# Ledger of designs, part 5: miniprotein binders against Heme oxygenase 1, chloroplastic (HO1)

Target 1, 212 residues: Heme oxygenase 1, chloroplastic (HO1), of Arabidopsis thaliana (Mouse-ear cress) (o48782)
Amino acid sequence: SKGFVEEMRFVAMRLHTKDQAKEGEKETKSIEERPVAKWEPTVEGYLRFLVDSKLVYDTLELIIQDSNFPTYAEFKNTGLERAEKLSTDLEWFKEQGYEIPEPTAPGKTYSQYLKELAEKDPQAFICHFYNIYFAHSAGGRMIGRKVAERILDNKELEFYKWDGELSQLLQNVREKLNKVAEEWTREEKNHCLEETEKSFKYSGEILRLILS
Short names: E, the ipSAE of ESMFold2; O, the ipSAE of OpenDDE; V2, 0.75 times the mean of E and O plus 0.25 times the DockQ between their complexes.

## First folded at step 2 (miniprotein)

Design h34b
Fold by ESMFold2-Fast, scan of step 2:
Order: structure tokens, then C-alpha cells, then sequence
Structure h34b (fold): chain B 212 residues (1-212), chain A 103 residues (1-103)
């Protein structure tokens, strides 16, 4: 009686083991909490994270926007789109005197993988769509806040702002995902769920750029 | 049972402690969600003591609270992974208690 989104959430939650949580803590904890493995972001590392993230969002959003495939077309104009917000932020960094880096391997690799999945494997593509946007609206915001506190004088980037109520935007997408998944076979649903580990791997590689 | 009621109260107390950590971390809206879930758990513990609810009804409510905790843990996983893991552990405990009530 629960929709497919509940299964996606459950898989995402259960993939975080104590070891994965410890690795995340190492990357995000304050100095006081982890003095030996001190986390110190740099603006340059953060820019690499933002640029690679933008490449991924550009790819994902262009595929969705240009698609007449019914499964993808459902997700046009969700309000979760991040590419333009990131463009605004990167322009602000440029105005502050920072050199904007070229995309790096994590972003390029994930972008290419998403393009391939969009053509060959819609269920896997939708898994990445879901996890990318929902991960950003979740823990991504907290990482952004921590980075802003440490290296941006508490500046709130556009990347962490939404036009409208975020909870409502997310709920609208959940409802669309549930409806789309109603037409999928059990095997297609399981294939989508199995792709979650890869979404965490690719997103994690981009996240680690903050400390690069 | 009294044993179950006490276990639920202990879980609620841990959620209240995590809510305070979240408030201090600048997430008061999520902290309030955890406080509300803790309140629901305490209410279920009291109803259990008074015999006002069936085990099946308690199990259903505990399962829903566990799912909400999993959702909050997902939201916190990258920024506050230690709190996220603690929430996942508490959610698993609630699921185990709910499943036991269906026996």
C-alpha cells in the first residue's frame, strides 16, 4: 500500500552503514570533534564541488527538459532545478575574484554515465534523478551551511534556495514518482533500487571535492 | 507491557537529545519534527500502560514513526552523518518492536 518512493527512501537509508557514517563525519565534522582528521574546506575545493555539481545538474535537467519520453516528461519544471542557481553562484565567485575551475573527473564521469542511462536505462536514470535532487535538498543543505560558516562569512548560496516551499516541491515529485513507478514491473523497480549504490558512489566522489 | 512502555520512553528521550543537537546546529524545524515524534512515542507508551490501544495499533504507529525517522536521517546523512546514523538505529529499534507486537 506504500508507493515506490518509500522503497527508494528505505534502500537509501539502509545503505548508510556505521563505516559510511564515520567517513561522512570525517569530511563534515568540526575541528573540535575530529582534531586528528581535521576537516578544513577551501574555497578552491568548494568551487570544484560546485562546478562538477553544475555539470551533473546541467546534464540531468537538459535531458529532462528536452525529452518527449513520458517517464522523463513528468519531471519537467519541478522547481528543484539547480543549474541556473549554480550559474548565479559561480558568477558571484567570479565577481569576488576567484578563478572558476574547469569540470573535473568526478563530474565528467557522472555526467557521461547519466547521458548513457537516459538513452538505455530509464529506471536507472530515474533512480539517479531522485537521489541527486533529494540528497541535495536533505544533507546537501547542511553541508552548504557548514561551508558557509567556515569559509564564506555565512553567505547563503542560491544553490540552497528554492522558489516556493521546498516541502511542497518535494512532495509533488514524490507523487509523480509513485505514479510513474505504478507502471513498472517488480523487476524494473528492483533494478531502479539496485542503482542506488552507484548514485551514492558518484555523488560521494563529487562531495569529496570540497576537501580537495 | 510496562517493559515496552519503558523502552519507548527511552527512545523518546534519545530523540529529544538529538532534537536539541539539531536545534544547536541551526535546524530548528527538523528539531521540532523530532520533538513531535518523541511526543507521539511517549503518548503511545502511556496508552499502552492504560490498555487504551491494541498491540496492532501500536505497531502501526511505531512503524510510521520509524519511516519518518528514516526520512529525517536521509535528509541529514551528508551534513550530520553521526546524527543520521543514530536516527537510523532508533528507527530500526522501533521497527523491531513493531514487528514483535505482530507475533
Amino acid sequence: as target 1 above (212 residues)
Amino acid sequence: SEELAKELEKIAEELEKLAEELRKAGLPEIAEKLRELAKEIRELAEKLRKGEVSPEEVAEELYEIAWKLFEIALELRKGLPEIAEKLRELAKKLEELALKLFK
Scores: ipSAE 0.005, ipTM 0.227, lowest interface PAE 11.4, mean pLDDT 80

Design h3a
Fold by ESMFold2-Fast, scan of step 2:
Formats: sequence, structure tokens, C-alpha cells
Structure h3a (fold): chain B 212 residues (1-212), chain A 103 residues (1-103)
Amino acid sequence: as target 1 above (212 residues)
Amino acid sequence: SEELAKELEKIAEELEKLAEELRKAGLPEIAEKLRELAKLIRELAEKLRKGEVSPEEVAYALEWIAFLLELIAEELRKGLPEIAEKLRELAKKLRELAEKLRK
């Protein structure tokens, strides 16, 4: 066995498949209400996605920085931090003449939930930490890049850039997570895994903003 | 790895064929969306061959593409049910490849 991260991957794979089917039904119902032309991403919808994402990353990274639990301190300065890079991107949009929207319900709701978990439920919080950063570093990055190619004249956003070798940054976090999880009971590990479904629900709601 | 990349290329090729059918059916916007997804799949196959992306990254991207194909299939369900069914079959194949990449 490669430790707890492999369990997180297998649970994410199984739940992602199930949740994607459910999200497909929800999203399809919403899309049925829209003209076909509105399935194209818009700059306004993409800005809503970026703003809500930034609120979540601001919240996540502040929680890690403040470190209410020793476990959180282990995940400082991972190189995966996104809030500052998103700030740079939003300033670029402002320079292009776009108005930056206020955060919307998906971002506000997830941010509030993360704050609540962070105070009392470190295992559940770390589940969201892992899924948020690793999802963005994988499929989210590829989808976001294609969206940018379609509506931003191939502008490379800072949100999709890392300082240093990304695979090494991700591996360092996996090793820290495996080490931290070795001290957890089976029940604490299971509790962390159970939060995966909620992480997909909240992330999915924010991703839907791209098409709004 | 090479076998998985070839399977991805086959799926991209089938999506390109469906895109042409949609264009001929008078739905050029949806056709272009399928062509974009096919291009993304081909890029993922090439990066997989070169070791430029991790299996986890590819698996996640394939799950997302499968999700988008299901959304397109639902839009086409009433007007072009045969194409909708083929898109759902391709989405299923992408999810199966994602599972293999995580094993």
C-alpha cells in the first residue's frame, strides 16, 4: 500500500463517477432552460467562476496560515496556493475594462462551510484541502485552459501556472498527507473519505458558473 | 500507457465523426463543441505518451469530458436520439479509461 492518499484516490474515483452522473442530471436540466448558444462560455460567467474560486482559496489559505490545529501547519507554503495568482488575474481583467463581480452563492456557501469545518473537524477540512488543490491541478486546469483559449485570445492566466515543477509540488503534499494520516484512527480516516462527496458537490456548483 | 493513449485517440476520432454528422444536421455550434473536446482528448493522449501529465490528471480530465458529453447528449435526446446515445457510449468509455488510469 501507498498509504492514505491511495484510499482518497479510490474513494474520489468511485464517488466522482456517481456524482458526475447526478450532476449531469442537474446540469442537463439547467441547460435545457438555455438556448444552445448560451452553452458557450462567456467572460462574465468565467469571471463569476474565478471570483468564487478566489473566495474559496482565500478562505482555505487563511485557515492553513492561522493553523488552529498542528495538522494544518504541515500544509503551509506548499507552492499550490492560488489566491495571490487569482488576484493578479482579476487585476488583468480590470485593466481590460471588465467589472469584477461580487462573490456569488456557490463561493460564499463553500467558504462558510470550510470555516465551520476548520474550527472543529480537521480530518474533514483536510479532505476538502486535498480535493480542491488536486482537482484544480488536474482536470480543472485543462478545462480552464480550453475556456481561456476560446474567450481570452489564448491569454495564459496565472491561476494555471506554478512556480517550480508541479508534479514535485503535488508529490510533496501527498507525502505530507500520508504522514499526517498515519496518526489518524480508522474512524478519522473514514470520516475524511466521507467528506469527498460534499467536496464534489460544492466544487461542481462553482464550476457551473463558467456556463452562467 | 501507449494502449490507453491509442484508446483515447479512437474516442477522439469517433467524436470528430459525430461532430461532422451534427454539422450536416444543421447544428454547427454543437459540432464545434465536440471538435474542441476531441482536440482536448488528443492533447491528453499525446501528453500521456510523453509523461507530461500524471495518470491522475488525465483521469480527472476524462471524467470532466465525459460529464460534458452527457450534457450535450441530453440536449440532443429529443431531436437526434441516435447521436445522443453514441455520445453517452463514448462518455462511458472515457470513465472506464479513467478507472484504468487509477489502477
Scores: ipSAE 0.000, ipTM 0.250, lowest interface PAE 10.3, mean pLDDT 79

Design h3b
Fold by ESMFold2-Fast, scan of step 2:
Structure h3b (fold): chain B 212 residues (1-212), chain A 103 residues (1-103)
Amino acid sequence: as target 1 above (212 residues)
Amino acid sequence: SEELAKELEKIAEELEKLAEELRKAGLPEIAEKLRFLAKLIRELAEKLRKGEVSPELVAFALEWIAYLLEEIAEELRKGLPEIAEKLRELAKKLRELAEKLRK
């Protein structure tokens, strides 16, 4: 494989740019028809985001850890795993006196969808795996910093820390993805790429919980 | 398809030449970025020629590469305006090819 990951990156980047254009149009329309909404995260909304995110990561990481399917087994112990880091953060919030919410619909829906894909549609599952971890390492970190500045007194959560050099961990995963994709047909690769839009939809629903 | 693949290869060649100019100008990091983008364009041309990738996906990739070239051009605007303008011209050419692939 000479860069199926680059095709995944191109599709993700193109969809992200398209979504930003749609958001710009919504903001312009909002200015004309309604007042511009202020970004005001709440701790309660952020906890809903973290809890739902943890459910998704628990689901992904358990599927991969327990898998004897070669495609999934390739991604064991990548260093990108987030569930334990999120568990530590949620325990910290509990120690600060916050009530930890139960998972909500966005997290439950995405988790269930990932379980279905893992059994029926490996190419689609890998698409979500890639976009979830890689989006978190980029856009997710930016959102985390903004939230920390506004409501956590700049505390850096474990969710945004990695053991080892992040760029190397990401590169290792890209190489594994390229290797796995070498065995895929053009149709399977295209199917994986087409699934990107759904990954943006589900991840976006969880991200919006920050403002809930 | 073959004609479009050849146009992409020409654009990659021009990017490789600009990368060498940037290396000589003391900007090896930016030169490496251009070499990487040229390599991606060559790979897309090859895959397009072989029918290994959909024209729609190639169009998406070309628009993304054009965006990156425009970002590099902005970095070079003050110090190397001639190279910046050439990069903008190549980005425009990539966007035109992307539109042809969609139709």
Scores: ipSAE 0.000, ipTM 0.122, lowest interface PAE 15.0, mean pLDDT 78

Design h3c (at its last look DockQ between E and O 0.45; V2 from the best seeds 0.00; counts 0 for: pae O 2.9 > 1.5)
Fold by ESMFold2, look of step 3:
Structure h3c (fold): chain B 212 residues (1-212), chain A 103 residues (1-103)
Amino acid sequence: as target 1 above (212 residues)
Amino acid sequence: SEELAKELEKIAEELEKLAEELRKAGLPFIAELLRELAKEIRELAEKLRKGEVSPEEVAKELELIAFALEWIAYLLREGLPEIAEKLRELAKKLRELAEKLRK
């Protein structure tokens, strides 16, 4: 039987708008703003990515930890928590002499949106929660870890380490979300599918920081 | 299992072709990412042929790879929209194979 989490996984990453993208691909008034050199990862871009990511994980994990809302309590101590791992990594960068940047707009914007959802739309918040950890288990492991290996001489950051099997940790959260969603109406599920698309885009804007 | 493994290898070959296009377009890091993902797919295909992993484990890995391709497509959406679309199509194929493996 297909659970709700599986519906979220099959949300097509469609071109929701063709907004003249084929003709308006920055040919008219603006030259390509990202030359080839800026499409290579740098330590500075990667640090911005880590800092904005940490702000998002700080937001998620503090909301879950501090909440008396019963549904949120089920998502405590998943083994997926990243904020402390990122703190350890950023301290390592400081010890190596790097300057740690302040959070930027992509991270701040998503953090604020998550705070609003946690108060006004808990179902959507839980879906963003799952999707953010899922995105890290996919893109973090397969894109972000590779960036770190390339630019940090194969340093393995704590951000990409888990205690136990990652697939099982994620499966445990999937099962909890599927159970909670059994009580949702089709309208509530469809709303969360729309929020899944937003989570992908918000996380994608943070990922872009790697590219300078 | 042999049929599914051959489909995975075909997807990996298409990714390798796109990686070469990206290298020629001046994006060698992204090309390298695609080649690494293609290698992961080929390794999963081999493990599936040998019965070294369960179909469900393969399906979960394919979903993660598909998501990574979708993020790369998102990064390329404005600069190289045709390649981004091809990556989304390959990600869809991986998701469909993952669904077949769970049946």
Scores: ipSAE 0.700, ipTM 0.849, lowest interface PAE 1.4, mean pLDDT 83
Fold by ESMFold2-Fast, scan of step 2:
Structure h3c (fold): chain B 212 residues (1-212), chain A 103 residues (1-103)
Amino acid sequence: as target 1 above (212 residues)
Amino acid sequence: SEELAKELEKIAEELEKLAEELRKAGLPFIAELLRELAKEIRELAEKLRKGEVSPEEVAKELELIAFALEWIAYLLREGLPEIAEKLRELAKKLRELAEKLRK
């Protein structure tokens, strides 16, 4: 069969079209005057982002690490794991004199949703796993660099470093997903694809914390 | 392909125009993010012309840039919905170009 990653790409394009239409309808129907926001990163907002991100990565990585379920076990030791890197970064912030905040609603809500999916809907869970790591390797990396330039004197956080060539690590995960999906029914593949919009929403709420 | 490289440069130009709109709207940080993505796209267009990377590798990088644009669009969705929509359109064009490169 053709690789499932190819289907993930095509569905992402179509779902953005649908999501955009829904957003447009809501905005057109209920548009009100709002003040123009001036968004700049702050250290406090960035710490909230890092802490909530760590909660999500802890959840993903512990579920996968501790699982003997074949679908999850395939994704052990991908090299994309972020929780330990984030732990190192948060320790650095403590050394700089910052107080580390408690997790906030975006991270708590997503972590809880992921735990529920891991028990009830493995294919949906893997959809979130894939999208979270791939989004971070792209947009997260670029945004993190710009945040560091603006508020951290160009400090390179461990969160944006990988042990090995990132492009190869990502390709290995694409291949693992294609392999795992070979055993999925059409229904299971479709359920995975249907979760794409939700993964975008949940991760986007956490990303927004940088500008809070 | 010269044609595909030109299409990428056109997308980069549109991102630079949106960045200027964001700067004028009082969002200079987000504007700078769009300018950096435009630079990355221009760099990929040149690598494609020079044959320094395979079309498949360029396609993978464009896919990652599309993720970044979609995230920025999400941040802007409520405050600047028209710009958010244009960013999602550009992300879709990048994904379409990535698929053309794989053919």
Scores: ipSAE 0.625, ipTM 0.817, lowest interface PAE 1.9, mean pLDDT 83
Fold by OpenDDE base, look of step 3:
Structure h3c (fold): chain B 212 residues (1-212), chain A 103 residues (1-103)
Amino acid sequence: as target 1 above (212 residues)
Amino acid sequence: SEELAKELEKIAEELEKLAEELRKAGLPFIAELLRELAKEIRELAEKLRKGEVSPEEVAKELELIAFALEWIAYLLREGLPEIAEKLRELAKKLRELAEKLRK
């Protein structure tokens, strides 16, 4: 029986393949005005991305660490945590003479939404948890490394390094998530899956900061 | 293994074509990302031919590459929807190949 993580992966795939372009078009119009031709990463844009990413990871990791929910306790110290690594990277940018920006609206909005979900909707929260960490570990890592190569003279950031074998860390989290989801009703599973679109939206808005 | 390697090489070739389209569209950075992914796919295909990697290892790498393609497709969805769709289809093919390798 393909565990619940396989269902989550399938939904993520579908959202990437379906022309859900129509409904998300309305609100994100404001950043859209920059011609695609100017989609070059900037150091300032990348710093905004790192800061907002750090806020999101801080939020996730604090919620999991402080939570009394048995569901969240299984996801403590996975080795996928990024907040400390991002802190180290941002200090390096400071040492290089860069001004570290304050979190922007995308990061703040997502952080606040995650806090609300953590209390009210554990299944939806777990959807975000999964999509954030797994997105970074796959596509986000590749994009971010190439951005760093382009703008940081091939500096390898700690954000893209893990203590241990990443494939094994991801597998361990998949197994834990599958186990947690075995206790969920089909309705709870479906609710978690339905939240995938929002996770992609919020993460996508933060990723676009690289090009700002 | 040879059939799979040939399928991977075809996917890499399609990514290289898309990279050239992106370069012409004024997105050289994203074009470079696709070229790197195409290179990784070719390297996996060659390792697979030589028996240097297990089917499970290849499946894991293909899944990571597929996810990267989906993210790139998401970034391109508004400005270059046709290229975005082609990338999504390639990501799907890679995942299908990964599933075959695990059986």
Scores: ipSAE 0.158, ipTM 0.547, lowest interface PAE 2.9, mean pLDDT 83
ESMFold2 (binder alone), look of step 3: mean pLDDT 88; pTM 0.879
ESMFold2, look of step 5: ipSAE 0.656; ipTM 0.827
ESMFold2 (binder alone), look of step 5: mean pLDDT 87; pTM 0.878
OpenDDE base, look of step 5: ipSAE 0.153; ipTM 0.545

Design h43a
Fold by ESMFold2-Fast, scan of step 2:
Structure h43a (fold): chain B 212 residues (1-212), chain A 103 residues (1-103)
Amino acid sequence: as target 1 above (212 residues)
Amino acid sequence: SEELAKELEKIAEELEKLAEELRKAGLPEIAEKLRELAKEIRELAEKLRKGEVSPEEVAKELEEIAEKLLEIAEELRKGLPEIALKLFELAWKLYELAEKLRK
């Protein structure tokens, strides 16, 4: 296996499955209460998603870039950075005549939580770092393509492009994650894994902005 | 690999649970579509265990199933947004597994 990163991946996969089952049982409504409607993304909803995502990436990347703490400094210049790419995309939307919204509660809340974790709880912070970047590099790309097909005339946003080979960039980050985790106790590793549920909660709230 | 086969079975299990929720919500036709997709995933997991299919063939089929899940999620978004989000997340898991298969 690939050390601690493989444990992070398995926890993420299992929590997705378990949390979906639990939430479905509590939230499912009859057809009478929720009539079926075709999914129709709007540019406005997508912009809320992109703006809140950018706030989270700005926060995450600034913390890492400015840090002299060895655990965080290891992740400078990974090639996965998204804030600048998102900035370019938001300028393109503005040029197309769209009004760029202010950040909303999901993005603001997650950004604030990440700042607090970075100061108090590095293992938890790294859990969010992993889940944010790795989720985007996989499923996020497919969502981006589907939105582009529906409402952007197949425009490929910079948010879904990387400088260099993505598989190699991801591999380099996995190796760095395994390296920093080797310095952690079993209890610290377990604490990092336990934080995965909160990473899904916050990321899910931002993802729901596409559906707004 | 055995690891990937187990992950696929877990995704199929979750799709079966969502299908049951859709049936209870009065959408038996969409529920049946999810059950058929879950069955395809279970069959892929078994073929993967037996070495009967190449990783590339499994990855391609998982991507096709993910695309169908996204289509169903789009259909359900305004009426059943919680189920739509869960289908979106399961599609993401399938794309992640497809990428892992394409080492």
Scores: ipSAE 0.000, ipTM 0.258, lowest interface PAE 12.9, mean pLDDT 79

Design h4a (at its last look DockQ between E and O 0.56; V2 from the best seeds 0.00; counts 0 for: pae E 6.6 > 1.5)
Fold by ESMFold2-Fast, scan of step 2:
Structure h4a (fold): chain B 212 residues (1-212), chain A 103 residues (1-103)
Amino acid sequence: as target 1 above (212 residues)
Amino acid sequence: SEELAKELEEIAELLEELAEELRKAGLPEIAEKLRELAKEIRELAEKLRKGEVSPEEVAKELEEIAKKLEEIAEELRKGLPEIAYALRWLAFLLRLLAEELRK
């Protein structure tokens, strides 16, 4: 009776608990890929973070918008789209005299992975889609905004603003995910949960660009 | 300073909000850990206001809290990546504050 989103959390936590004993042995901590001697961000590093983030959002939003595949079409025009907001922010950086860099390896790697999933593994692709937008809305809205304000002299980026009631936009997407997942097998649902871990890894690599 | 104490209190409030989301997700023990960290941050804010603690001591405690948040984020990444991401950002913010205190 509960939807897939609630089931996903319950099943994934049980799977994580069972795998926990092996965690330290594998040492697969991508969020701490390399220690940082000093936590001193640069504006240029933040700009790299925004550029790589935009590449990921461009990739997601273009795949969804161009698709006639029913599973992907369900997620058109969610109101969570970030690419246009990031374009506005990058124009502001140009106005301030910054040169916009080319995307770097973290963004390119994740974008390419998402393109491959979109063609071969729709369930995994939708799970990355969900996690990317929900992670940003949860962490970005208050905390990411505070970090940006500290680095950018209190500049309020469009990247952390939504048109309309965010809670309603998020609820609409949860309902869409629950609807499309009703037809998924247990194996497909479990595969989705495994892919959420990779989303966490890739997003962490992009976040660390702020320190570059 | 008063500004830093206020910012620490805002961070504690964000931790308490994340703890409530964890409780609703059926993880009351992890929620309690976040509430304990929020309480520790509020205590740091009070000590700063009273002049009982140096900036370097605050920086060290913020780095310890950031490490604990990163560990909790790692634990949650498979089941609750949205909360794990928020904790990662919060740890990042605490480390930035610690570094600013050393300048």
Scores: ipSAE 0.578, ipTM 0.804, lowest interface PAE 1.9, mean pLDDT 83
Fold by ESMFold2, look of step 3:
Structure h4a (fold): chain B 212 residues (1-212), chain A 103 residues (1-103)
Amino acid sequence: as target 1 above (212 residues)
Amino acid sequence: SEELAKELEEIAELLEELAEELRKAGLPEIAEKLRELAKEIRELAEKLRKGEVSPEEVAKELEEIAKKLEEIAEELRKGLPEIAYALRWLAFLLRLLAEELRK
């Protein structure tokens, strides 16, 4: 049904458009200066993407799991958890002889921001929590999975597997978020909508690591 | 071929979702461009599944669709950079599928 989650998706698109219209003057590089190799993923770039993603999921899932905060408790054991799946995948890469990189700035920056939100702004944290899983499930999953299949000779990573029906797992979390948000003021909801735009920006910068 | 056709249909679904987001954001002309491209992809997937076109012909069409997505992404780059980035990645994915079809 319609609820705050659907409002959040709709308004985030409008807020993003408005903000970017103000920052139009910095784009001066010609398309010809963009190398073709920039659009060809490598295993090294993909590993950076996985490592930074794992740092973000470690951050989210540890905060939720270790919390005695009642609102966070609603989001335990959703079935969407990715940190363990990513750990399994990275161990497979080690077994294949790859070197696992250290986390890079996109993942570290987002992880630190999420830790600050969890302590200082729990409502924003919950919205980032949902949006990170949504971004992975919507566009990010398809892109990342297909790239991995292409560069890893059709190896299917655990990161793209769920125990159960993904759409149902996401719907359960949407319902919980909608319930929690029923008690929020309009101002608190508007703040979360602003944070939704940041979540898409941070998630996009991590996805870009595939081409790094 | 059946698996590739299913992958094409999933890409079309993502494009339709992005198109609806663009329509709701007040960009109905761009949204319609994405819907038309999604329809082209679904038609190619159906023809591929039925064996009505060669994999090489489908690969050529996917590369043309990828080019159109890249052009739309450039139009959106300043106003909607996250959608523009998603479109560039979908274009790259279409090019990968075209390469796979030629093998």
Scores: ipSAE 0.027, ipTM 0.395, lowest interface PAE 6.6, mean pLDDT 78
Fold by OpenDDE base, look of step 3:
Structure h4a (fold): chain B 212 residues (1-212), chain A 103 residues (1-103)
Amino acid sequence: as target 1 above (212 residues)
Amino acid sequence: SEELAKELEEIAELLEELAEELRKAGLPEIAEKLRELAKEIRELAEKLRKGEVSPEEVAKELEEIAKKLEEIAEELRKGLPEIAYALRWLAFLLRLLAEELRK
């Protein structure tokens, strides 16, 4: 039986069917529709991205750490946590003489939404948890590292480093997610999958900050 | 350099993953185009590692591949915007690597 994480991955790829693309098209007249050759990441934009990302990771990690929900307890200390690594990176930027911006609207909005979901909708929350960590570990790592290399003279940030073998860390979390989802009804699984679009929207708005 | 070759191989792996997702989405022809581009990138990485091609030649070929990825991304923009977005970012990375190869 292909575990529920494979369903999540499949939906993350498929959910943008023709009809939902129409609503996204109105807002996406944004910088991302520009030819990639015109993408000029800035240090200021990248700092906004890192700060908002940190707020999201802080929010996730605090919720999981403080939660009494058995579902969330399985996801403590996965080794995928990023808040501390991001803190280290932001301190390095301060040492380089950069001013660290306050969190922007995208980060604040997503953080608040995650808090609301954590209490009301555990299945939807797990959808966000999965998409945030796994998206970063896959494509987000490569994108962010290359942006950083371009603007930071090949400085490798801690945000892109893990304590241990990343493939094994991801596999362990995948197995836990599959196990948790075995107890879910098909309706609960479907509800988790339906939340994927929102996760991509919120994460996309933060990623856009790199180009701001 | 060996480092640049490894980075190209990582991009090729990501393209292969996206190709598998396109196959699952019922777009096997586009998936095959991405697999072909991933193969081209791997071949470039190997040639670069062996010194069989100049960095400038590799840079030029990477820019051409990036352009093809952007074209595929535009085709997917309405139906699979996440995959389209990922392809645009991979195209951006290839262009960055091309710039690094010219230094």
Scores: ipSAE 0.019, ipTM 0.365, lowest interface PAE 5.1, mean pLDDT 82
ESMFold2 (binder alone), look of step 3: mean pLDDT 88; pTM 0.878

Design h4b
Fold by ESMFold2-Fast, scan of step 2:
Structure h4b (fold): chain B 212 residues (1-212), chain A 103 residues (1-103)
Amino acid sequence: as target 1 above (212 residues)
Amino acid sequence: SEELAKELEFIAELLEELAEELRKAGLPEIAEKLRELAKEIRELAEKLRKGEVSPEEVAKELEEIAKKLEEIAEELRKGLPLIAFALRWLAYLLRELAEKLRK
């Protein structure tokens, strides 16, 4: 009766303890080391963030869309897909006269890692899938609003819009994940949970591009 | 004054959204702390509209709220790094507003 998503939340909660992962400390340190006056996004940095994000979403969504593997196929057409929305936004930036950069190391590294996990480590792949979409639906939306206020003349990007009620789309994905995880062994569930910190590391590296 | 009040209300709205995401993530106590800070910001915005507070008093209250947001961000940095980043950004904005008020 109790689902695996609740275990994922519990692991995320435990990772906020001071005495844990070096990578979490590195993320915080990177942010803290910036002088307050330098916590301002640039359009160029934001474009690097959007392009690298799109590479990650392209990778996730293509793997899931083309999969006949039951675990991945369950997550087709969730309504959380971001790649097409990002394509629309990047086209708008081109129309404004901006040069769209090529993907950078954070996006390339994470995309390649996700491809490897999808082939060899489904439980780890699903951990990253969950954390990527759920992080974006929470903190990403708030960050996008502040970036729009500061550098985009309050332009609302498609990247932060969903077709339908976001809370319901997220709940549907949680239910699908609970269903899929019911068939996993304790070891497979634990392996999925172990990837949580690494998902935060890779996502954080992409997020910092906003300030680059 | 009205422009600053609107900026504060906008920050309060974002904190309320983050609080709801924290509640959904199974952190209702931290979510309540963010809701309380959002309420303090909304009350400060209203006092500014009424001319009830000096710029120095407003600046001090904004710095205190920013400090509390930074403390919550530190608690969340490892488990919810994107939310932690958003909270630090909101703290930064509050500190910038405090600096403007001190002229």
Scores: ipSAE 0.073, ipTM 0.448, lowest interface PAE 4.8, mean pLDDT 79

